# VH-VL binders against q9h9l3, part 1

Scores and structures below are computed, not measured.

Target 1, 176 residues: q9h9l3
Amino acid sequence: PRKMVAIDCEMVGTGPKGHVSSLARCSIVNYNGDVLYDEYILPPCHIVDYRTRWSGIRKQHMVNATPFKIARGQILKILTGKIVVGHAIHNDFKALQYFHPKSLTRDTSHIPPLNRKADCPENATMSLKHLTKKLLNRDIQVGKSGHSSVEDAQATMELYKLVEVEWEEHLARNPP
Unless a header shows other numbers, all headers, positions and changes below count from the first letter of the chain; antibody chains aren't numbered by Kabat.
F, E and O are the ipSAE of ESMFold2-Fast, ESMFold2 and OpenDDE, as the mean of both directions, binder to target and target to binder. V2 is 0.75 times the mean of E and O plus 0.25 times the DockQ between their complexes.
[cut] stands for letters that were removed.

## First folded at step 1 (VH-VL)

Design a11
Fold by ESMFold2-Fast, scan of step 6:
Structure a11 (fold): chain C 176 residues (1-176), chain A 124 residues (1-124), chain B 108 residues (1-108)
Amino acid sequence: as target 1 above (176 residues)
Amino acid sequence: EVQLLESGGGLVQTGGSLRLSCAASGFTFSDYAMTWVRQAPGKGLEWVSAISGYGDSTDYADSVKGRFTISRDNSQNTLYLQMNSLRAEDTAVYYCAKSPWEYDRSGYDYFDYWGQGTLVTVSS
Amino acid sequence: EIVLTQSPGTLSLSPGERATLSCRASQSVSSDYLAWYQQKPGQAPRLLIYGASSRATGIPDRFSGSGSGTDFTLTISRLEPEDFAVYYCQQYGDSPYTFGQGTKVEIK
């Protein structure tokens, strides 16, 4: 076990025509896949589009959701100083309005050895669903009721573990 | 009308320090992330630093880490770049630029408005 | 760091002609978060396109963006005199944000 966590966030549409992606749920798991944080989060702006098909967020989840400012503080306290694993993680950091050090960031959508193990082009961006099916023989994000950010964070950590040794060695020789 | 006005540029010696300012008007400054982008004479654009709308999260290009500090004063609608240990390769026009979306205060974005820039010349 | 390579370095054309500018990324750009800017001598850059294909407010429809993944294109369908400038692509899909080296569109 290392000082490493995996994160997955769900966003809803706010702003003009729902163009802005605002944080509405965040799940964080430790190296073993245990849940450290999982809360619905109330954006400071009016929600224009729940994006329920993908986010799994509905109006009922907002009733007792943690206000964004408070949730952000809790989440950043967990992430600070740790290696943070995610898939297309820049979207999560963007929603958190937070810059995590690149040296401590691991994005499973941009790890060439992981794509190679999945028999995919190394420079392509593969979805979390595809990589999880190919490498872990598990179906995630099933159906039209929305994604589970806990399930996604757990899958992301497991995917990273498949390449952890070789990728950490690569990063040590080729610092970002 | 959105306006960004840089100031503080000038001639400095290698190893010296300089502070740039960017005065913002025409929008709610605290709702937007801000960035500094520079351009060396006759060269292309290089991102330097970004700061979240809250001012509590910052990022830097590797070439300036440990030497430059970005900050903002939301009460005065002003963005700053403190530049220390200046090198000849820091010679450039420095632009401040604004992120496009209200409440997307992250700084992970493209830039919809730019200032006219301020020239920094570092000589030995 | 994602490296953006623009080609050609210089494009010499006459008013009325079509300009096609390329921007290639060293790795896939997440969510096609790619923007295009125009810069004239002595002026700040001006946003043209964001999200690979969305035209910014006030930008004429002769400007269009296309592409995904690692290959992106800016097209100017019929060059006007004011379109002769330097054009830069920028990715914002991963930190640090990076710009291409620029393509100069000049009068033939």
Scores: ipSAE 0.293, ipTM 0.761, lowest interface PAE 4.1, mean pLDDT 89

## First folded at step 24 (VH-VL)

Design bb1
Fold by ESMFold2, fold request of step 25:
Structure bb1 (fold): chain C 176 residues (1-176), chain A 122 residues (1-122), chain B 108 residues (1-108)
Amino acid sequence: as target 1 above (176 residues)
Amino acid sequence: EVQLLESGGGLVQTGGSLRLSCAASGFKFSDYAMTWVRQAPGKGLEWVSAISGWEGTTYYADSVKGRFTISRDNSQNTLYLQMNSLRAEDTAVYYCAKAPWEFSGWYYFDYWGQGTLVTVSS
Amino acid sequence: EIVLTQSPGTLSLSPGERATLSCRASQSVTSDYLAWYQQKPGQAPRLLIYFASNRATGIPDRFSGSGSGTDFTLTISRLEPEDFAVYYCQQYDSSPYTFGQGTKVEIK
């Protein structure tokens, strides 16, 4: 059977007015939540907005960060051939300048059974923080020091496990 | 099992047109970028064109820009290459190849077809 | 444009021998964005190695890749009769994506 990983990324603002989201941290965990990859990543463009309140990224993190092309290669080596789980994962792929095959992608922000378990509208896009609190009784993204992509990736994998059997059966009947 | 089957090759005069097809099976076609690579007789490999899985973003080598058009029909699992204004230099075996992901700025190819020969006579 | 130069042009060996094939890039190839392909006469290329050192699905462990920057190597630890073919390297670090000119491994 295919192996499964979860990914979470933190982005900073680049480009005009800092509106472009560029990859500055990426964490990948396996099915059991063990960390397979966790690196700060230096974007190839000038950072205009670190977005620190949400990203947790500061200038000191960039001093020894892995250059984007090198980090991307390392990440793609891990993702190739695997089922990849994320939350609003399209944004992570856009920042990687890479799109994983849809048939091997699982997005916890777009899984109706998961929303149903949380007593949320099935078609609503719910935050990772909200779903994690409701379904796992855990607080993530605590405080004002920004998100931890390791904790967020681990939470994402745990959320997916709650609906894995049902959702994998659904996808087998309804290929994307 | 992944299979790629090219067709549509043959003999054509310079200035002519030809359309190549590649029938794909054994994978979710729309999930992967597709590519044409050619090999002139007795020569090495040359990348020609690529197209992303669902968005349909196209890329071309400078040698074929404006003359060749890559396209795909995801409902029929088929990749196409429309070749116009053909030149003697376009004579080659044309291979259909699959990338391991839907989109990237760069490609390697995990599966290849057996190729179809295009001969351009002057 | 990154030019890939393969050496030797031809390698004449017997089954059971070790083959070492080189691929040299005209400028550094970042993150090991390099692949190796095998092509037998009258057949399409077959992917052997991607990201410089990762074996593709179904490739036996006698094939190994190594190197970084400008210098890359494909090694076949014990040649089998089916390994006599032409081998190409390919970079996918920057457009245009280029292939080396090939190394022919032939039976002595």
Scores: ipSAE 0.142, ipTM 0.713, lowest interface PAE 5.5, mean pLDDT 89
Fold by ESMFold2, fold request of step 25:
Structure bb1 (fold): chain C 176 residues (1-176), chain A 122 residues (1-122), chain B 108 residues (1-108)
Amino acid sequence: as target 1 above (176 residues)
Amino acid sequence: EVQLLESGGGLVQTGGSLRLSCAASGFKFSDYAMTWVRQAPGKGLEWVSAISGWEGTTYYADSVKGRFTISRDNSQNTLYLQMNSLRAEDTAVYYCAKAPWEFSGWYYFDYWGQGTLVTVSS
Amino acid sequence: EIVLTQSPGTLSLSPGERATLSCRASQSVTSDYLAWYQQKPGQAPRLLIYFASNRATGIPDRFSGSGSGTDFTLTISRLEPEDFAVYYCQQYDSSPYTFGQGTKVEIK
């Protein structure tokens, strides 16, 4: 069967008033949580707001960062043909300027069985932090020094594993 | 198994129009960008046009821009190429091809149809 | 636009021989955004290699791709009778997506 990976990205502000979200870090882990990719990425346009309190990205990270076009090629090479797991993953794909086939995409923010396990409304969009605390008894994204995309990708994979059998069977019967 | 079946080719006069169709099966059609590539008799391959899976964003080679329109009907799993103001230089076998992802602006083509011949008589 | 120049134009070889096909880009191709296709007479192209070196599904291991920047190669380590065809490189780094003019590998 297909290999599965989890992805998480951190974004900085570009464009007018820093309101555009541009990719500045991407982490990819395999099924066991081993890091396959973790790079700081230089956006193709001027960074207006590093958003450090959430992104963890600082100016020094950009000095030797991989240019966006190169990093995107590296990332796409890893993702091609695989099931890709993420949390609110549409935002990650938008920042990559890439959309993985929906049939091969799993979004832990939109899995009703996962919400049910967390005693959350099935149709609610739950944060990764909340689901991780409730279901894995783990605190992530602690403080305001910024998120770790490696930590977040690993948590996302562990969450998916909790519902993997049920959800994969559901998707086989109900193709997206 | 991925299958792409082109139709709608034939003989047409310069200045005329044709609409090509490509019936797709064996994959979730809307998940993938689709493209047309042509090959003039005895010549190499030339990219013509592409369209993204859901948003329908279109791209065209300069040689066909303004004359050709790519479109798709995700409910019928069908890709189209409306070809207007045809010229002798448009004579080619037209291939329907599938990209490996929905949208990126950068494409290689993992599956191809068998092609349909368009002949433009001057 | 990125122009791809393939060499040689024609390569005459016997089964069992090694074939080396070259593709040169007019400017650097980012992240090896380069593919190789095989086309037999009267048939559609078939994807062989993507991202310069990754074999597509169902492609035998005798096919390999290498190179980066402006210089790329396709190698067939041991030609089989079914490998006699025209081979095209294609870049997908920037629009318009362009193909090389082809290298014909013919039986001798």
Scores: ipSAE 0.143, ipTM 0.724, lowest interface PAE 5.8, mean pLDDT 90
Fold by OpenDDE, fold request of step 25:
Structure bb1 (fold): chain C 176 residues (1-176), chain A 122 residues (1-122), chain B 108 residues (1-108)
Amino acid sequence: as target 1 above (176 residues)
Amino acid sequence: EVQLLESGGGLVQTGGSLRLSCAASGFKFSDYAMTWVRQAPGKGLEWVSAISGWEGTTYYADSVKGRFTISRDNSQNTLYLQMNSLRAEDTAVYYCAKAPWEFSGWYYFDYWGQGTLVTVSS
Amino acid sequence: EIVLTQSPGTLSLSPGERATLSCRASQSVTSDYLAWYQQKPGQAPRLLIYFASNRATGIPDRFSGSGSGTDFTLTISRLEPEDFAVYYCQQYDSSPYTFGQGTKVEIK
């Protein structure tokens, strides 16, 4: 079986009025939750909005941040050939300007069995925070200091593990 | 096991047309960008054309732009290269090559077919 | 376009010897978007290295890639008889994708 990793990214606002979401932090964990990658990333354009309340990103984090193109290469080295798990992962891939093969992607925001376990509508898009609380009895994204991409990636992996067997079987029978 | 099998090569006159095919198996075809790379006899490798996995965005080398058309049929797991207005300098072994991901803007080639020979003569 | 120049053109060595192949880019290759391929006579190219230093699946550890910016190197620590072939570098930093002209590793 292929190795599995979970990814979570934090974005800041660039471009006019800060409406462009640019990658500012990326965290990757392995199946056991061990951190494989966790770096602050410098966007190619000037940051207009750090979105600190949500992203947790501050100006001081950008002082020694890894340039975007370099960071992307580092991240892709890790992701290549692996099953990548994320929550609403299309946003992360968009920020990376990279799209992992769909057949090797697992999005915990679109797994009906996971929602079912959490007593949520199967076709609803639930937040990572809600699912984590409901299924893992753990509080994440607490306070106003912003998200922790490492914490979120770890939670995402743990959530997926709850439905891994069932979902992998489903995908095998119903390849996208 | 990833397999790529090219076909359609042969002898054609200058100004003529030829259509190459590449049959793919062993992976989810639509999830990956595909590329044609050619190699003239005794020469190096030259990127020719690429197409993204799902959206079908196409890219061409300047040397073939306007003459060659890359396409794919994901339902048949097949890649195509329509070559028109062929020139002597188009003589080469044409390889079908797989990208490691769907995006076709930048990538290397993790798997190659055995190639098909195209010979253009006057 | 980015032009890749490989050196030497031909490398004559004996089995068991160390081989060092160079690939120089006309401009910086960002994020180490560089690959190495092996091609034996009458065969298709085979991926050896991606992202300048990552060994592809199934590739023996005697093959290694290094370098950044404009200078990249493929090293074969101890040549095996099956390693005598032509080697190409390729950049995928920007379109069009370009290859080096190749280095032939032949038996001395």
Scores: ipSAE 0.790, ipTM 0.905, lowest interface PAE 0.6, mean pLDDT 94
Fold by ESMFold2, fold request of step 25:
Structure bb1 (fold): chain C 176 residues (1-176), chain A 122 residues (1-122), chain B 108 residues (1-108)
Amino acid sequence: as target 1 above (176 residues)
Amino acid sequence: EVQLLESGGGLVQTGGSLRLSCAASGFKFSDYAMTWVRQAPGKGLEWVSAISGWEGTTYYADSVKGRFTISRDNSQNTLYLQMNSLRAEDTAVYYCAKAPWEFSGWYYFDYWGQGTLVTVSS
Amino acid sequence: EIVLTQSPGTLSLSPGERATLSCRASQSVTSDYLAWYQQKPGQAPRLLIYFASNRATGIPDRFSGSGSGTDFTLTISRLEPEDFAVYYCQQYDSSPYTFGQGTKVEIK
């Protein structure tokens, strides 16, 4: 499986009242969970809210962070032509100011067979933390220091592998 | 195989209008942003306009803003350029081109059509 | 607006020779946001290189790109007769997206 990667991003608040989610960290792993990319990213505008309790991003991380435009180019080089797996991945793409082709996108928050394996309603949107606990017997996002985007990307890939054969067949007969 | 086929070019007077079409095949049309790039005879390439895949967000070069309208019909796999109030400097071969993703503020063009010539005369 | 200036204007070489084409930007371009195109007479441009150094699908490995900042190069390691064309660089770092004026490669 040389053509598949998983991505996870952490965002900070920018814009009026810090309501805009801007990219501040991105991690990409391959099919085997090896880290292909993991960088702190400096948004092109002023950070209003670091959202640290969820993002893990602190002011110190931004001092030498890779500027957004440069980081985005690096990330897009990795994603181009690949199947990209994520969780609620539309939010990651929005923060990247980029939308990967839908036919090459896999979102673990919207896979009915995955929910079924977790004994969850098929059309419910389930958190990555919940699915990982139920299906992989692992606790992620522990503590109050924020999420690890590497850990989250790795968990997302492992979750997808549980339904990969079934879901790829489904998508082949039901193109998005 | 990706194929893009432009049509609708021709000779038109200053102030006139033309509508260009681009028929697309060989890829899921709605997954990709589409663009128009033009080339005046003997000159280089100039970006004209772009449109995103699903949302249909449009972008224009300053030289054509307010006069040209890009649109797409995802059910017919067709890209359009409505060109109004044409000027002599709009004379060019107009290429339809595909971007490698659905939406980006930063476009390069991985597949191009053969082009259609628009000649604007006084 | 970023102006791209290509050199030389014309490059006359024999098949089998190495061709080196230069593209200079009027201000720094993020090195990832540069593409190269080939255009043969009477044909549309064809993408060769994206993100400064990545070969597009179906492009022979004799084509390579490099560079950063204001200076970028396209190299054809072994010129084939079919490589007679005009070559354009394009930046997509900032709007408006601009192209260089072209380098014509003539095969002797």
Scores: ipSAE 0.078, ipTM 0.678, lowest interface PAE 6.4, mean pLDDT 89

Design bb1
Fold by OpenDDE, fold request of step 25:
Structure bb1 (fold): chain C 176 residues (1-176), chain A 122 residues (1-122), chain B 108 residues (1-108)
Amino acid sequence: as target 1 above (176 residues)
Amino acid sequence: EVQLLESGGGLVQTGGSLRLSCAASGFKFSDYAMTWVRQAPGKGLEWVSAISGWEGTTYYADSVKGRFTISRDNSQNTLYLQMNSLRAEDTAVYYCAKAPWEFSGWYYFDYWGQGTLVTVSS
Amino acid sequence: EIVLTQSPGTLSLSPGERATLSCRASQSVTSDYLAWYQQKPGQAPRLLIYFASNRATGIPDRFSGSGSGTDFTLTISRLEPEDFAVYYCQQYDSSPYTFGQGTKVEIK
């Protein structure tokens, strides 16, 4: 089977009102949860809102941050040919200005068996935090220091592993 | 195995039109951006047009903008290039090429067809 | 657009020799978004290298890419008879995608 990685990104606000979500951190872990990539990333545009309480990103993190285009290349080198797991992963790809092949993408926010396992409506969009608590009995995104993209990526991978066999079989029978 | 097979090339008069097709197999067609690249006889390679995988966002080289239209039928795994107002300088082997991902804003070409020859004469 | 200039135009070598091909960009390709292709007579191009230094699947290790900024190099450590062909570099850092004019590696 193909190698599998999980990705999670943190965004900051750019643009006139900070409404543009720009990549500021990206973390990638392998199937075992080992960190393959974890870098602060410098957006090409001026940061208006660090969104620190959510993103965990602070100004000092941008001092030696990897320029966006360079980081994107580094990330793509890792993702190429992999099954990429993420939560609400479309947002991550949008921030990366890159879209992984759908057939090789797994979005834990849209896996009905995962929701069912968590006693949630199958067609509902549940948060990573909620699913992680329900299924892994683990608290993530705790406190006011902001999220950890590494922690979130690891949680995402662990969640997917719970339904991997069933979902992969489903996808094989019903390719997107 | 990835297969790309171009067709539709031939001889056409200046000002004429031609429609190229590229039949794809061996991969999930809709997941990948597709591209046309051409090569004039004895010359180098020139990017012509690209289209994203599922949204169908199109891109064109300035040399063909307004004259060529790239499209795709994902249900048929086929890429098209409608060429209108053809010029002598459009004479080339036209290759369909696969991108490594869906987004067509920037990429290299990991697989190529064998090409189809388009000859534009006066 | 970014103009890629390859050198030399023609490289005459014997099997077993080392080939060094240059690709120079008119402006910096900062993200190393550069690919190399091989094209044999009457055939379509084949991807060799992507992201300046990554070998494509199935490409022998005698092929290697290096460089950054404006200067990139394709190296064939030991030429095999099947390696005599035209080689193109291509940037995808900015639209439009552009190719070098090619370097012909021919047998001496």
Scores: ipSAE 0.721, ipTM 0.889, lowest interface PAE 0.8, mean pLDDT 94
Fold by OpenDDE, look of step 24:
Structure bb1 (fold): chain C 176 residues (1-176), chain A 122 residues (1-122), chain B 108 residues (1-108)
Amino acid sequence: as target 1 above (176 residues)
Amino acid sequence: EVQLLESGGGLVQTGGSLRLSCAASGFKFSDYAMTWVRQAPGKGLEWVSAISGWEGTTYYADSVKGRFTISRDNSQNTLYLQMNSLRAEDTAVYYCAKAPWEFSGWYYFDYWGQGTLVTVSS
Amino acid sequence: EIVLTQSPGTLSLSPGERATLSCRASQSVTSDYLAWYQQKPGQAPRLLIYFASNRATGIPDRFSGSGSGTDFTLTISRLEPEDFAVYYCQQYDSSPYTFGQGTKVEIK
């Protein structure tokens, strides 16, 4: 079986009104929750909105941040060939300007058995925070300092592990 | 299993035109960028052109810009290369190649066709 | 454009020997955006290595890639008869993506 990693990214706002989401932090953990990658990333464009309340990103984090092009390469090197787990992972891929093969992608925001386990509608999109609280009895994304991408990536991996066997069997029978 | 099969190669006179095709199977064709790479007899590899899967954005090497046109028919899982104003230096085996990742962008090539020979004579 | 220069042009070895192929870039290839291909006579190229050191699916572990910046290396730890071929490096750091001129590994 392929190795599995979980990814979570934080974005800041760039462009004329800060409406463009640009990668500012990326965290990748392995199956056990060990951090494989965790870097602040410098967008190629001027940051208009740090979105600190959500992203946890501050101006000081950008002082020694890794340039996007370099970080992107580092991240892609880690992801390639692996099963990548994330929550609403399309957003992360978009920020990375890279899309992992669908057959090797696991989005915990679109796993019906996971929602079912959490007593949520199977076809609903539930937040990572909600699922983590419901299924892991853990509070994430608390406080005023913004999100921790490491914490979120770890939570995402743990959530997936709850339904891994069932979901992998389903995918084997119903390949995307 | 990923398969790429080129066709349309042959002998053509200088200044002539030729249209190459590449039939793809074994993957969701429309999601991947596709490329043409050529190899002159006894020589190395040269990137010719690429087209993204989602947006259909096209890219060309300077050596063929203005003369070659890359296109795709996603409904037929087919990649094309229209070659006009052909020159002797365009003589080569033309390979179609698949980008490794879905959607826009191309980097390296994880699958190649067997190629089709284009010979341009004066 | 980034020019990739491979060396040596031809490498004559016997089965069982170690092969070391070099690929030098005219400027730094950042992010390890470097691939290696194998091409046997009359066949299409086959991807061996991506991101400088990652083996493609189905590639034997006797193939390994290393290097960064301007200097990259493909190593075949123990040559098998089927390994005698031409090897190309390719950068995808900056457009246009370019190939090295190739190294021919031939049987001594």
Scores: ipSAE 0.024, ipTM 0.654, lowest interface PAE 5.5, mean pLDDT 92

